# VH-VL binders against Beta-L-arabinobiosidase (hypBA2), part 9

Target 1, 158 residues: Beta-L-arabinobiosidase (hypBA2), of Bifidobacterium longum subsp. longum (e8mgh9r892to1049)
Amino acid sequence: TNVDSASKSTTNVAKDADVTGTTYAEKDTNYPAKNAVDGKTVMESFWGTKGSENKTDTLNIKFKDGKQKIDDIRLYFYQSSSSQTISGYAEPANYKLEYQKDDGTWAPIADQVRTPNYAGANYNRIQFTPVETTTIRVTFTPQAGMAVGVKEIEAYNT

## First folded at step 1 (VH-VL)

Design t04 (framework fv_trastuzumab)
Fold by ESMFold2-Fast, scan of step 1:
Parts: C-alpha cells; sequence; structure tokens
Structure t04 (fold): chain C 158 residues (1-158), chain A 119 residues (1-119), chain B 107 residues (1-107)
C-alpha cells in the first residue's frame, strides 16, 4: 500500500506568483510588486512603498499552481545604508502573516516561530503549523518616516 | 529652466553605430529615472530603455536588447544611448524623458534627435 | 508585455465639442496610466498622470478617469490648440507601453 504522509519539498511555491500590492503603494513603478516573487534577493530587485500614505501596505501572493501546503515563509527586506544610493528604506517595524481560507475570508497564520523574533534587517524566516491555501497576505507596518522594501518572499513546505 | 536636450543623431548605414546624448539642466539626473522613447516617421511612440538615477539599473525593450546600451554620467549630468548594429527599423526620432518616482510619468521630454538608418 | 489598446484611431470634432478617447489595458495596471498630447514635429507633453491627476499647467478642460482596466481621457470643450494626437501609456511595469494614438482633427 503506498501510504506516505512525509512528503516535504524545498520548492519555493511563491516564485512567479500572481502578486499585488496595495493600490496606494503601487505608484513606484521602478520597484513593482512582481520583484518580490521573481526568485531574486538582489539589491536592485525589490517591491517599494516609497510615497505610500497608508498606515500599512500589503502584498497578496496567489500561488501560480493553485492550492499549496506551506509551513515556512521567508522575507528579505531592502534597507538603505551609507554604501547604497537608494535612500529612505528600512525593514518594517512589524509585519502580519495571513492566509486565505476556502470561504474567501482571511485568517492569521498560527503558531509562528520567527527568526529573528522581531522584523530583522534583510532576512526573516517564519515557521508555522502547515496550512493549505491558494493565497497568502503580508501586511507591513513601516518605521516612522521610512518606506518598506521587500526583495523577495518565498514559501515552502519543509 | 528644467530641460533635457538630445544630441548625436544623424544618418548611418545599416550595421553602423551611433551614440546619443541627453543633457539635463535645472535638475540632478541621479534623482530621476531617464528613459529613451522613439517614434518612427508617421508612427506612434515606442519605449526603448531606461536607467534608474540612483542604482543605475537598466531595462530594455526586446527589440533593442543586446544592441543598445543606456548609461549615465552623473558628474556631467548626462545620460547616453549607445546604439550598435543599427537596422532600417531603428529609424526614428529619439526622445529622452525623465520619470519622477512619485508620478511615474514622463513629465519632462527633450526635443528629440533624428536617427536615419539607410543603405 | 502589457498591451494598451486605444480607440478610436482618429476622430473629427469641432471647437466646443466634448471629446472622449479610451484606452484598455490587457491586464490590471491599477492607476499607472498617463496621457500625452503631441503636435506635429514636437515632443509629447504630459497631460494626465496616475490615471486622473492633472499635470501642472494643463488646462482644466482635460480630465482622466479609470474603470478597472479601462481608461478615458476627456476634453470637455475642445479648443483650437487641442487638435493633436493623444497617447495613453502604462508605467506599471517595463517595458512601458503606449497606445497606438488617437488623432483629433478638424471636422
Amino acid sequence: as target 1 above (158 residues)
Amino acid sequence: EVQLVESGGGLVQPGGSLRLSCAASGFTISDYAIHWVRQAPGKGLEWVARISGYGGSTRYADSVKGRFTISADTSKNTAYLQMNSLRAEDTAVYYCARVEYDSSAFDIWGQGTLVTVSS
Amino acid sequence: DIQMTQSPSSLSASVGDRVTITCRASQSIYSYVAWYQQKPGKAPKLLIYSASSLYSGVPSRFSGSRSGTDFTLTISSLQPEDFATYYCQQSYTTPYTFGQGTKVEIK
């Protein structure tokens, strides 16, 4: 009998997803939402919220191959430094992770273990109890006076 | 006061090269993205290439990728378009234009420079 | 590439007429649409950005609107200096793409 419950993958199911940002945050066309799911964590490729007047800005990531089982999300933030020419970007003060349920409503992703436990510069890994969903949503609260830049968001079933 | 001025256009044979210049005055070029847009005689507008003012990241239309190179010299406040392996279908008036990040539109345009590729 | 389909390709109008030009994007581009006016032998001039924002110095008779992936440029009362070719353009992603243009000519 082929009974096997231990199917794990290192495939990033968020790559090339149907991704949208908030309408008010999307006026920076040099740093569009698609940059957050292009498979690159390079400095030149990020989604930017500079010019947004929203209190928070959101990315909706709809997986290209439909419903996926995930237990691991990785976020890479862009931040300005003295060695970089693009100014005004810092990691968010906080972020919120949600998934879309079958009835279309949003639920928080439960049992998160964050590394680091605050929003860290550059790389953040969030592990949680597996969820099955077509779409995840990340809401970012910027630091005062700063914009949020997301270089990449990845989703895995590890 | 705020303006872009193109130069370097002319007549060139197929397979030849030209370098266009886009000189900015009244503002600092590194604070904006600079784009090249062309228009063939009697035709519409076609986007060609852009360079980001800060990081110098470049993007190209598929029709020119591998043949054209966009660059900028911030000390001269000037952007350039190096055009190699020119074809008859590259015949057009070439405009440089500035994009402000907030508006994401071409708010300032140069007067254009004519490039004619003819045998 | 995002296609911008502009209509009509040309129209004839009289001074004082209300003129509408439409542009349809092949996919969602939010409000990243600009409209330009071009007169023969001249560079284009920005009229509208972000689908509905009037550019500085542009007469108030020009307006832009958005409905989904449909965008409209309206000239409420056509003036002699408005006879020109008009282009829509998306700036949501590269390559930036333009509509094919609408020539507004004297009836």
Scores: ipSAE 0.006, ipTM 0.501, lowest interface PAE 14.6, mean pLDDT 84

Design t05 (framework fv_trastuzumab)
Fold by ESMFold2-Fast, scan of step 1:
Structure t05 (fold): chain C 158 residues (1-158), chain A 121 residues (1-121), chain B 107 residues (1-107)
Amino acid sequence: as target 1 above (158 residues)
Amino acid sequence: EVQLVESGGGLVQPGGSLRLSCAASGFTFDDYAIHWVRQAPGKGLEWVARISWNSGSIRYADSVKGRFTISADTSKNTAYLQMNSLRAEDTAVYYCARDRGYSGYDWFDYWGQGTLVTVSS
Amino acid sequence: DIQMTQSPSSLSASVGDRVTITCRASQDISSYVAWYQQKPGKAPKLLIYAASSLQSGVPSRFSGSRSGTDFTLTISSLQPEDFATYYCQQHYSTPWTFGQGTKVEIK
């Protein structure tokens, strides 16, 4: 390809990504999709799906600097607790990772190793065979009666 | 400019009732939550009640549950606090204040001037 | 309920002094703390939100910081108009709770 590819780095190439094409945003602006790519995991800043009528919702991540080589995605979920006023959010029941091919079609990311094996509350690391792409997407299946909150998504070439 | 203006305070006997009003201007009323916060003479701040049309939630401090009712009329951009069965310990300046209407963003960025409620025999 | 404990309850300082007021939460509340200034006979005014974010229009001499469950409001160079009572507030969970207040008197 004649586009720039990411070198091996500790640089999060998902930071400040274009999230246009994300399937849902809460009516309220405090939990917009851009919160998932703002580089913050220590604040309660997240993308929320509360009120979505969709069976699943997809977070779309188009890298700021074009085509990147990645092999490591990190997801941080927001989880409501009985002591907090932000209610109704739980880690998703499941999620799937896809990347956009050069012809514009979507393909699943292969050979994923997930730590933990299930969707964990705060931190999830997914390692896989390197892919080169401009855009990734994550499709979330919520737990029954709950909304999904994504604090941050990071992408690396480790 | 954002402005909140309280009214309705006054002197009332124990067991009596008062209705306070908080008139809002300079912002989209429906996008924010309105709080009532009181301050007894010479004392600190105590949160009383909140209403949020954005989130649909109403909350009360334990000290006023069952006696006070918060409501709002979005057509008039006004929130109300109906205070029944008033006690001497309810004597305070009552402020209305706004927040963003979302959990975690519940700081009070603008406050009204306050209205004094005195409950005395 | 989450208790917010302020210290000191009062202090006297000279113009130009660095003033620090502390607030301790009874449990982990992340960075969900706001600071308010109240001058005699007036309504409170927001200074800091989310522990360290400066409200628009507030002088840069005011700053907030967090260390665990300890939160500090710092005034780097006290001015005459800073005579006031300062309150911390947790905006982590209901019921919203305030510290007891710290009265700053200019010597």
Scores: ipSAE 0.000, ipTM 0.486, lowest interface PAE 15.8, mean pLDDT 84

Design t06 (framework fv_trastuzumab)
Fold by ESMFold2-Fast, scan of step 1:
Structure t06 (fold): chain C 158 residues (1-158), chain A 122 residues (1-122), chain B 107 residues (1-107)
Amino acid sequence: as target 1 above (158 residues)
Amino acid sequence: EVQLVESGGGLVQPGGSLRLSCAASGFTFSNYYIHWVRQAPGKGLEWVARISPSGSTTRYADSVKGRFTISADTSKNTAYLQMNSLRAEDTAVYYCARSPYGDYEGYYFDLWGQGTLVTVSS
Amino acid sequence: DIQMTQSPSSLSASVGDRVTITCRASQSISNYVAWYQQKPGKAPKLLIYAASSLQSGVPSRFSGSRSGTDFTLTISSLQPEDFATYYCQQSDSFPLTFGQGTKVEIK
């Protein structure tokens, strides 16, 4: 029984989250946003923005079990390869992480430590000062001429 | 045979309406953006409108915005251009053309229909 | 809107000539330029995409290049079937826009 560590968990609280409010891919059946919260990092399961004419696209994650304390977000990106795969995807040029405050407004997640410190191919870990929220969103800026693919987003309180 | 075939052109009075059809065959329709490009007699090419492969987004040239509507019926592999409030300056051959979905090298038209003539005259 | 200005508007050439057509964008558009050939009474045909990529089935005498906002279509040795009107097109931003066309006529 340790009260200081009672809320810490290896549980991914983003799994099976409500992705309502996600731009573009929510309306496109080819690469739906639910693929980013299905617990799979396999090549066949990603949220894709290919065909989007938005300058940025936003993935919206409302935790299924309500308000959560988190301090660790993990992003897995899909990249196109030369091996007969879906073309036109590269890791984003940049991304922004925000959480929804109790009044419904959005605030940037502060004090982020990103590994790597740029948007890396495949796996990205973002650690930060703990935030309590029902909903997070990630806004992606694509590389010129490329689309963004998110295999999975995970959220933890480590 | 990989082809796009336009239909629905004709003579119409100013203020009238026409609906153009673009029937696709020989390829997977939902892998391509479909565009309408027009050409007035003796003049150059003008991009009019496009619809995304999923049908979720449409774009229009300012000259036709609010008057023309592009749509698609994936079950029929057919795109449409509904043209309302037609003006003499809309007189042109209307081509439908496809551009690849998933190609990040911009929009380029690798397949065109034969064109259908729309004449707006009183 | 992005303006695409072609030069010349027309030219007269003989079979075997090297023909160069230029297209200038009013702003930076990266490599988002395609070139088309149109013969009288026919739909346009794609020749070049992404400024310099040759479309499958198009003869190698056609080539495209870029220098800043200037784009060039070159026909290295003009053939009888090449007498046509040529158009450049940008796809950097909406609306998509074409050049006014360059007519290549028999001398």
Scores: ipSAE 0.006, ipTM 0.503, lowest interface PAE 14.1, mean pLDDT 85

Design t07 (framework fv_trastuzumab)
Fold by ESMFold2-Fast, scan of step 1:
Structure t07 (fold): chain C 158 residues (1-158), chain A 121 residues (1-121), chain B 107 residues (1-107)
Amino acid sequence: as target 1 above (158 residues)
Amino acid sequence: EVQLVESGGGLVQPGGSLRLSCAASGFTFSTYAIHWVRQAPGKGLEWVARITGSGDSTRYADSVKGRFTISADTSKNTAYLQMNSLRAEDTAVYYCARELWDSTGYPFDYWGQGTLVTVSS
Amino acid sequence: DIQMTQSPSSLSASVGDRVTITCRASQGIRNDVAWYQQKPGKAPKLLIYAASSLQSGVPSRFSGSRSGTDFTLTISSLQPEDFATYYCQQYNSYPRTFGQGTKVEIK
């Protein structure tokens, strides 16, 4: 199992964050960006990119309590399968993590240790050297013919 | 044992509002989703809306989106359908039905008796 | 939306006859199909789920089958109490959608 329910004592600073996503053709009311930070990992509480004409799609997560120190990001992807009720979604082929610097520019998060080292359909944990930032950005490259669904993004200082 | 009982139907003018209730008993409410399915006189079945028993997730048919709101009081095992801006084409018997809420979809294994909503002047 | 096309719209048959009702999905929906019976003035009642599984308490004369996106409800020997309208439904995707119904008249 790749699902990690540990870290009860750590605070998820991404919960209820100010989230914006890339514009896409599918109705926002079905799979809006707020679903990625609502504390839910249920199958219909995800941000979805189905209908996007972009090569990549991005989520920007601005922490509700301002600048935070983080060293741990957790991503939960939605994957369509014969056991799911929504079709056309698979984990991204790749994803990129960035944080916003004080001058407003974006920098890659360095020294990432990914578990798993590829994008997994379920739980993905990314640990890194601590950064202090107000906002993180995740850019997703979809698998050919598939959309990206993000059930939840969590951020911690572990 | 398992029961779903609808109430709140009646005659209402176009543009009016009405709130339907679906009282559930005989099962663990939080493990099921509650759906509203309607049937216009002499017509077939049309899915309207769904809420999970936890109250956390809602879905609507395009024909009612923005006008109807589904909600749940999990402590009372009751789901509600608030219907605003009613139109003549909303005239139907409204049924609530349960669906086991799991990783896969399931059928509507129990239905209420239905409540008639008539939108007419 | 997934369209469920049901046929025939109505049929009349004698007690003891074998009755077949079909339902076609506009796209792949696995076995996520249910069949409901609705008697006049009553709520629908689940007969078959997962395309071929008989609901507890439903007579064994009812059966369901699947071939690709084609689904069939069979009543092996019609009884007077089988007078009703029958609906197929897909629960693979949102919105949940129903066939238009088949009215079965016994005489």
Scores: ipSAE 0.000, ipTM 0.481, lowest interface PAE 19.5, mean pLDDT 84

Design t08 (framework fv_trastuzumab)
Fold by ESMFold2-Fast, scan of step 1:
Structure t08 (fold): chain C 158 residues (1-158), chain A 120 residues (1-120), chain B 107 residues (1-107)
Amino acid sequence: as target 1 above (158 residues)
Amino acid sequence: EVQLVESGGGLVQPGGSLRLSCAASGFTFSSYYIHWVRQAPGKGLEWVARIYSSGGYTRYADSVKGRFTISADTSKNTAYLQMNSLRAEDTAVYYCATYDSSGLYYMDVWGQGTLVTVSS
Amino acid sequence: DIQMTQSPSSLSASVGDRVTITCRASQSISDYVAWYQQKPGKAPKLLIYKASSLESGVPSRFSGSRSGTDFTLTISSLQPEDFATYYCQQYNTYPLTFGQGTKVEIK
């Protein structure tokens, strides 16, 4: 039998990934997609969809070291209260996770176990049946009247 | 009752310019998205640009970005599409249209279309 | 950009036939799909919005459905006035994109 070291679950393969978002940068959206994979979960570093006006917005995360085996994704959302300088951000009403298959098409990530089982205000952990892929895609549905902010997305093989 | 009426189409040489107008009646268009959609002869529909005038929000298709400018005059309830550096492949019937993407109401109102011909 | 792949490009049918037109999105767009009918020399007319909602004044023989990223427009019993070109359109993400169209022709 093989025994995995504690270090296996600490490798975030999404860190410094080649990331693209659907945010329309020309419309007062100053928080770039790279902020979602920079290793920081602080309020000053998030990807923001404010001003996108799309019904949903998507992050595509292409791992820096090519194809990876993953079974654990972690999402950190940004929120702003009415008293903060930046306003209008809330966790999404819902989100979807997909991975890119070898033929370039997208498939839903199967057998997800979400903690919490809704989109949580700050931290969300999604565990699933392992997939091997170069690229994952997260599609966010905002709450009415609110923008989505993603502080960080992480991907692990636990 | 709710209408969009287009004007300004015509024949123009490559490299030339035209301004299309979209006059709205029966509603306050500043609360709605006004789109321009074109259709080349015998071809399908292609989205070109839109404006949401109350927020000053504009978006363009990559094929026209830098050459076309969408604007609105809320006092005249009219949207414009300024087309510069026209190319043969810009030849199309140009429609203005609205649908509510804010989630209040879905309303499909299309103008009659105005033909733009860019001679090659 | 989100590609909307429409099939078939054309079909021939008779009055009374059940006609099905399919549109496939290249990525998830929830229910944000509209269907349009266009007759020669005329502007498009909205039939369906939000994948399955029938526009006011549109006959009940028209219906829309969704399965994942697949969207279907169905005409349950084709009438003479239904011979036209049909387009799907996603309005989830800019740029807005249309399918290439399906021409429904008389057999």
Scores: ipSAE 0.006, ipTM 0.523, lowest interface PAE 13.3, mean pLDDT 82

Design t09 (framework fv_trastuzumab)
Fold by ESMFold2-Fast, scan of step 1:
Structure t09 (fold): chain C 158 residues (1-158), chain A 120 residues (1-120), chain B 107 residues (1-107)
Amino acid sequence: as target 1 above (158 residues)
Amino acid sequence: EVQLVESGGGLVQPGGSLRLSCAASGFTFRDYGIHWVRQAPGKGLEWVARISGSGGRTRYADSVKGRFTISADTSKNTAYLQMNSLRAEDTAVYYCARDEWYGELLFDYWGQGTLVTVSS
Amino acid sequence: DIQMTQSPSSLSASVGDRVTITCRASQSISSYVAWYQQKPGKAPKLLIYAASSLQSGVPSRFSGSRSGTDFTLTISSLQPEDFATYYCQQSYSTPYTFGQGTKVEIK
């Protein structure tokens, strides 16, 4: 399937997506994967990996309305501070973006322009050559001794 | 198709310097990790260094720390290994490898290797 | 540093044989182990990742398994193109370490 001539939109197609995290992180009832696609970028609504035994942790985001054309992903990370009640979280050391092809295999999202170029503590925008997909996958590498918290993932066709 | 091509190897004097290049085609290495792995004649594999494509973050094996520097030029889709204060023990075939899962060492593609010989 | 101890260092086998190579990590590394094949004069080729996942394009006769800190590469029915040196590698933490290699030779 092709979304030829799709108009540009400010609609977040990741909102209320079917989302799954890594098996360990998925079991955390306080910071479940659904919090990453609920439309909220507030402190109390994030997906957390604290206690994960994995070297990296992954979120799979399957869009509610099927195949979508996207060229813009926005990530909001949770970072602990001395004034907040939740400790041990920092932005990831790095992250990887992939999309699922029609044959079910995964491919990296090419030609990314990241703002900022590193993983920023709060807001990160990634723009790229449009892809058509039902599902995107983000893999996070944590900073040593820290957990990854994702407040929200948004996806757009800008 | 994915391809990594190393160049810059050769004979170099002890104490000398050499710069290896790893030219990537068929993908943008900004989205992947790039590693250097070496193999001395008749010996096993030794990981040397890595650089992240998007962040420019580097890590080194203790045996080369302070002497070797890994870098990348995104505009040329090329990674480099600057090798200073070379020793006989650095004699090896040097491979460039792509990390398929950034942050995971799934070296899914390797270059052909370039031979570095440290000798008079 | 995490040490990867591979055994045996070499073995002789015939086409059609089942070949087993083992690798032991000096500490817990979960399933962050990859296996590579290297033929003389050539670069290594990825066979298995995450201890048991077969890389795309690799024949199904290759398989990997994990038991604690012990990892195994199995070739169920050796083919002529499989005579090579095999390496395990941990991807859990830097410095990333390889086993010393196992040479699979023609009997």
Scores: ipSAE 0.005, ipTM 0.498, lowest interface PAE 11.9, mean pLDDT 83

Design t10 (framework fv_trastuzumab)
Fold by ESMFold2-Fast, scan of step 1:
Structure t10 (fold): chain C 158 residues (1-158), chain A 119 residues (1-119), chain B 107 residues (1-107)
Amino acid sequence: as target 1 above (158 residues)
Amino acid sequence: EVQLVESGGGLVQPGGSLRLSCAASGFTFSSYSIHWVRQAPGKGLEWVARISSYSSYIRYADSVKGRFTISADTSKNTAYLQMNSLRAEDTAVYYCARGYSTYDAFDIWGQGTLVTVSS
Amino acid sequence: DIQMTQSPSSLSASVGDRVTITCRASQDISTYVAWYQQKPGKAPKLLIYAASYLQSGVPSRFSGSRSGTDFTLTISSLQPEDFATYYCQQGYSTPLTFGQGTKVEIK
């Protein structure tokens, strides 16, 4: 797909995307994958992997308006304390960003600059060399004994 | 400059205890994970423990679980490794290292402190 | 635990040679591999992270690559200062684990 001359924007192209997750996100009606692209970064709205038997869990985000040019992804993680309604969640130990090429294969997003340099408990910004794609994928490695919660994922062309 | 400095190493008897300190400077301590990695004389590297003070995430290698405790004091920019019930096989240079990026790679290392467990 | 098996355990090469060190993970760990250089009496130094990303300040003769569960560190033109022991490390899950090391001796 050809794209028009794109202006830099503050528009989040991941909002209301067609999003799918691994086993738990698809079946958990309390913390479904759609919560990660609903435009809300609140405690009650996250995608959860609690009970997942997978070593890693993945979110696939297919933009609602087709192919987009992006250079900035923002991730908001849910963490729980003993005082929270939901227990057992922590930011992932690690995460990986990929985009889908026109032939359907996945490629790593290159030249990433992450702020913070670790997986931050709440907010993470990843800037990179622009890519044009219909779909991005984030793979999360949980901390041992913990589940991963994603409040929101945003994508921009800054 | 970004630095990590270890201290507290020494000679200790089997069954004894020792506390190592890792003093951080030149970066926001509470924003990074701190790890302990040890190296026995003439041997390779072995990961021991981690703490993410920003999330209180703590993990240990099986060889030290129940005996070692990692902690951090953000007001002093210092991480600690409390070592109890020490064994001869715990003899090593202990390095403090900063967790870099989301890949759990170590970009900053201290100079190391030697722990010798011997009678 | 994820095992990281390095080969060779040691090698000798001449200045200017292309040197290859391999590390095999016991399971799929994606790109979560770092490479370190350790010189005698010194702490390790990060060379490569995420399998192929060169750490700032590291000479471009160092490179990393991945093929499935096999990871390779390459030194394209060995220099005298490259005498050291090299370690791979997986960052995929705890416990974090290192390869056993490869000692590079310059002839």
Scores: ipSAE 0.008, ipTM 0.505, lowest interface PAE 14.6, mean pLDDT 83

Design t11 (framework fv_trastuzumab)
Fold by ESMFold2-Fast, scan of step 1:
Structure t11 (fold): chain C 158 residues (1-158), chain A 124 residues (1-124), chain B 107 residues (1-107)
Amino acid sequence: as target 1 above (158 residues)
Amino acid sequence: EVQLVESGGGLVQPGGSLRLSCAASGFTFSDYAIHWVRQAPGKGLEWVARIYPYSGSTRYADSVKGRFTISADTSKNTAYLQMNSLRAEDTAVYYCARDSPYYETSGYYGMDVWGQGTLVTVSS
Amino acid sequence: DIQMTQSPSSLSASVGDRVTITCRASQSISSYVAWYQQKPGKAPKLLIYAASSLQSGVPSRFSGSRSGTDFTLTISSLQPEDFATYYCQQAYSTPLTFGQGTKVEIK
């Protein structure tokens, strides 16, 4: 071990975070924002934007244990298939990652390395220069005619 | 229609300054990286600089660091390249191009939309 | 800086020929390579991104492949409109760098 690796963790600091989405409403109980941080990537556990009147939709993730150092975000998208009853979902056309600064303003997460470098249907890993923050937000641009479904978002200091 | 249009090119003497503009239309300007790429007469392509308009994050080629400044005005959907201390070797057609819809990545998608270019000639 | 070494510098081919252009990165860049076509007096046009993905609207005779740090652009059956200079570009990290270009002249 060395000193610069002592703070590294495999703990998902986004799990059970205080999460808000721009499409969450009282009647939309089946696909609420909490599903994106519940630790599950199963079919029925995603945050859905179907019916949104917004051009883009955003998830705000406030870590449950306060300010965290992170350098790794993982996104899992829901995609509709012909064999399933839930239709109209595809991975987003793009997404952007931001963190909240100490003064309350938002800044982009710099120097991201994305695998894949576009939005992938299954697993997306984004690695970056470490940031220390209480809150991150992800803004999704849907593919034309489709809704965005987020199965899970995870955040780590790897 | 998605497009980028350059302007501001011209003839300038060595040591002079020039500002290029890149006007964007038909897409959400803040969602894309904007690059400046130049091409000297009869030569190949050389990347100059890029900006993410939303954050203001910039990167430069070593050949222009300290002399050129890239900037963006999101209210006007326009990116700029301020060129100072110009040299004969800066003579080129300057293109602006959009890249990656993904914000602050160290990797890039590819430049899918280009302007028509503006000629900068540095000569006495 | 990552250097992209492109070969050949020029070639002459007949309509219907298979044309292959190669580009070598000086270090590992995964699949972050784009290929561009530039016709005289025009801006470059994106053909291939992520080493092998065809850009929308580009004819299927164009294809890209990767083997380690070696990248190849192939035109399976050259057409008259394919007269142009072709460039590879590493999209892995700044400063972004281009190959020197390959001029394709139709006989």
Scores: ipSAE 0.000, ipTM 0.505, lowest interface PAE 12.7, mean pLDDT 84

Design t12 (framework fv_trastuzumab)
Fold by ESMFold2-Fast, scan of step 1:
Parts: C-alpha cells; structure tokens; sequence
Structure t12 (fold): chain C 158 residues (1-158), chain A 120 residues (1-120), chain B 107 residues (1-107)
C-alpha cells in the first residue's frame, strides 16, 4: 500500500516477514528465525542463537508487503527460568535498531524511547520518529555465557 | 516429494504467442511463490516474472513488461506464463521455480525447463 | 537494479583443490544471497541461501560467507561431480538479479 495516504494502524507489519537475511540459525532445533515473526509471544516459539560463534547476531525483518511506515517496535525475549525446560537463553545485554534506506545503506532508528531503557526479559517497546522502509534489523549482543532468544518482533504505525 | 513440471514450449515466429504452464505437486501450492527464470542458449540466468502465494502480487522484469502475463490457478496447482509479441531475444529455456515464501525469493526447487525458440 | 558482479568467469582446478568464487553486490543487501549449481542440460540446484546457510542435502564441502557487499562460495575439496557453472543471486529487492556465472572445469 501507499504509505503517504496510510492511516494509523494496529496491524503488525512484521508478521510473516522474510527473515532469511538473519545472521545465524541453530542447527537441528525448533528455534528458527521464522518463530520471531509468527505472531506468537508464548514460550517455546522463539529464534535462538545457541552455538553461534559471532560476537553479535542480527535478526533481519523484510516486510511481507513491501515498504511500510512504522514508529513502534515490540520485542519479546525468551529467558531461561525454573518454569521453563529450555536452558541457556537470556535477554541480550543490549540491542541496536536500524532501518534500510532506499539506497540500500543502513541507518540507526532515531529518537528511540525504550520501555524499559535496558533489554527487559519479557517485553520491550521502542517508540520513535516514523520511518518508511522495507527492512529493519536488530543486532543483539548476548550476555556472557548465554544465547539470545527472541520470541517475537512486532512493528506498528501507532 | 516436491515437483514442478513445465510445458508449452516450442518454436514460434517473431510476434507470435505461447502459453507456458507450471504444474506443481508435493506441497501446498498456495503457501509458495512461483517464479519464471529463463536462460538463453549458452548464457546466464535471468529472472522474468513472479506471482505471490495469494496471487495478489505480480511483478515482471522490464524486458518482458507489457508482453508477458503471469497467472495461477490454485484449484489446479498450476501457474502460467502467457507470452505475447515474442522476439528473437526471448529465445531461452524457461524454468518454473519455487520461491520459499512471500519475499524469501531464493529458489529451492526448479522444474526441468521448457525450450522456447523464437525464429523466422 | 542491484547488480551482482561474479568473478572469475571461469576457472580450472584439480580434484581436492579449494575453490573460491566471489560475488559483489552494487549496494547493501544484508545476507539476502543464494548460490546455485547448474550442470549442462539441467536446471539449477540451490546450494546456499541467506549467504551462508547450506541447503538440506548439499555436501558440507560447500560453504558461503559474506564480508560487507562481497559474498564468497567455497568448495573446500573439489570433486569430479562439482564440474558445473555456479551462480549467485540477490533477493534483497526486485528485480531479483543473478551474477553472470562462473564455470568450474576440473583439470
């Protein structure tokens, strides 16, 4: 759709996005990157980075319906606990949000307001000045000794 | 098992028309994109056309825009490429290829190809 | 359009050799690159997608890597059945474009 004439929406434009540009996929597990865009925020449906030898891993989100206007990203992290049977995952130490410009280069998303200001275990909302883009990426720095687990990423024009 | 089978290729005069078919089996047709990729004799691969899994998103290479039409019949698990106003430079093997899902447009399965020769 | 410049256009190597083929994108495309093998008279076969993810059933001697806009396909120990033409493809944005191909001939 034409983003210039679009009204504000509660539609999650990241749902079913193309995540194949993501930097790492766990071998022989049920934690592929598509789990981060499947519309589920429950435990056991997450993208995992266990076994990655990269210093950081990047989740690439190419919107299903092309260029979108967004101003709100929501991240749900998986973290291991006594109520969950899958060990070794924690929310990242930090994360970076970027969008792809029309010339193919990446720019930081400006004017972010994060709630919370750190990577929270379950839910993180990032609000910002609207950007129009086909693709966003989130780069995660893991906590020492832990893998990153992303239950879901959502993107909205609020 | 996943299969894509092309048909409809042949010899045609410049300015003529051909309709290619791509019959799909072994997967849920409506969950994948179908693409046409061609290869002129002794040359490389050139992407030609795309139809999304819903059939609502269609795109063409500039070289065929206005002359070729891609369509799909989900009840028959078949995609089509209607080729009009054919030119000598359209001579190629035409492959039907499966896009993994929506904008994941790398091609995990290909048909055997069907030869289209445009010659006077 | 995003241009994919592939090099070399051809190479000749012996069985057991390490072979590398490079593909350069004209702009940033993240990891949205696939590699294909095509044998004479046959359809292309997917080897790698997302720059470095090996397709199921593809021998482990094939690997892919990325450095910026440079993408490399490596065959760690060339086998006789690896005689083929190899193509890179970007799928970051339409139109989806291929490199011009690299023909690998076994000496």
Amino acid sequence: as target 1 above (158 residues)
Amino acid sequence: EVQLVESGGGLVQPGGSLRLSCAASGFTFSSYEIHWVRQAPGKGLEWVARISSSGSTIRYADSVKGRFTISADTSKNTAYLQMNSLRAEDTAVYYCARGHYEYSNYFDYWGQGTLVTVSS
Amino acid sequence: DIQMTQSPSSLSASVGDRVTITCRASQGISNYVAWYQQKPGKAPKLLIYAASTLQSGVPSRFSGSRSGTDFTLTISSLQPEDFATYYCQQYNSAPWTFGQGTKVEIK
Scores: ipSAE 0.006, ipTM 0.571, lowest interface PAE 11.6, mean pLDDT 86

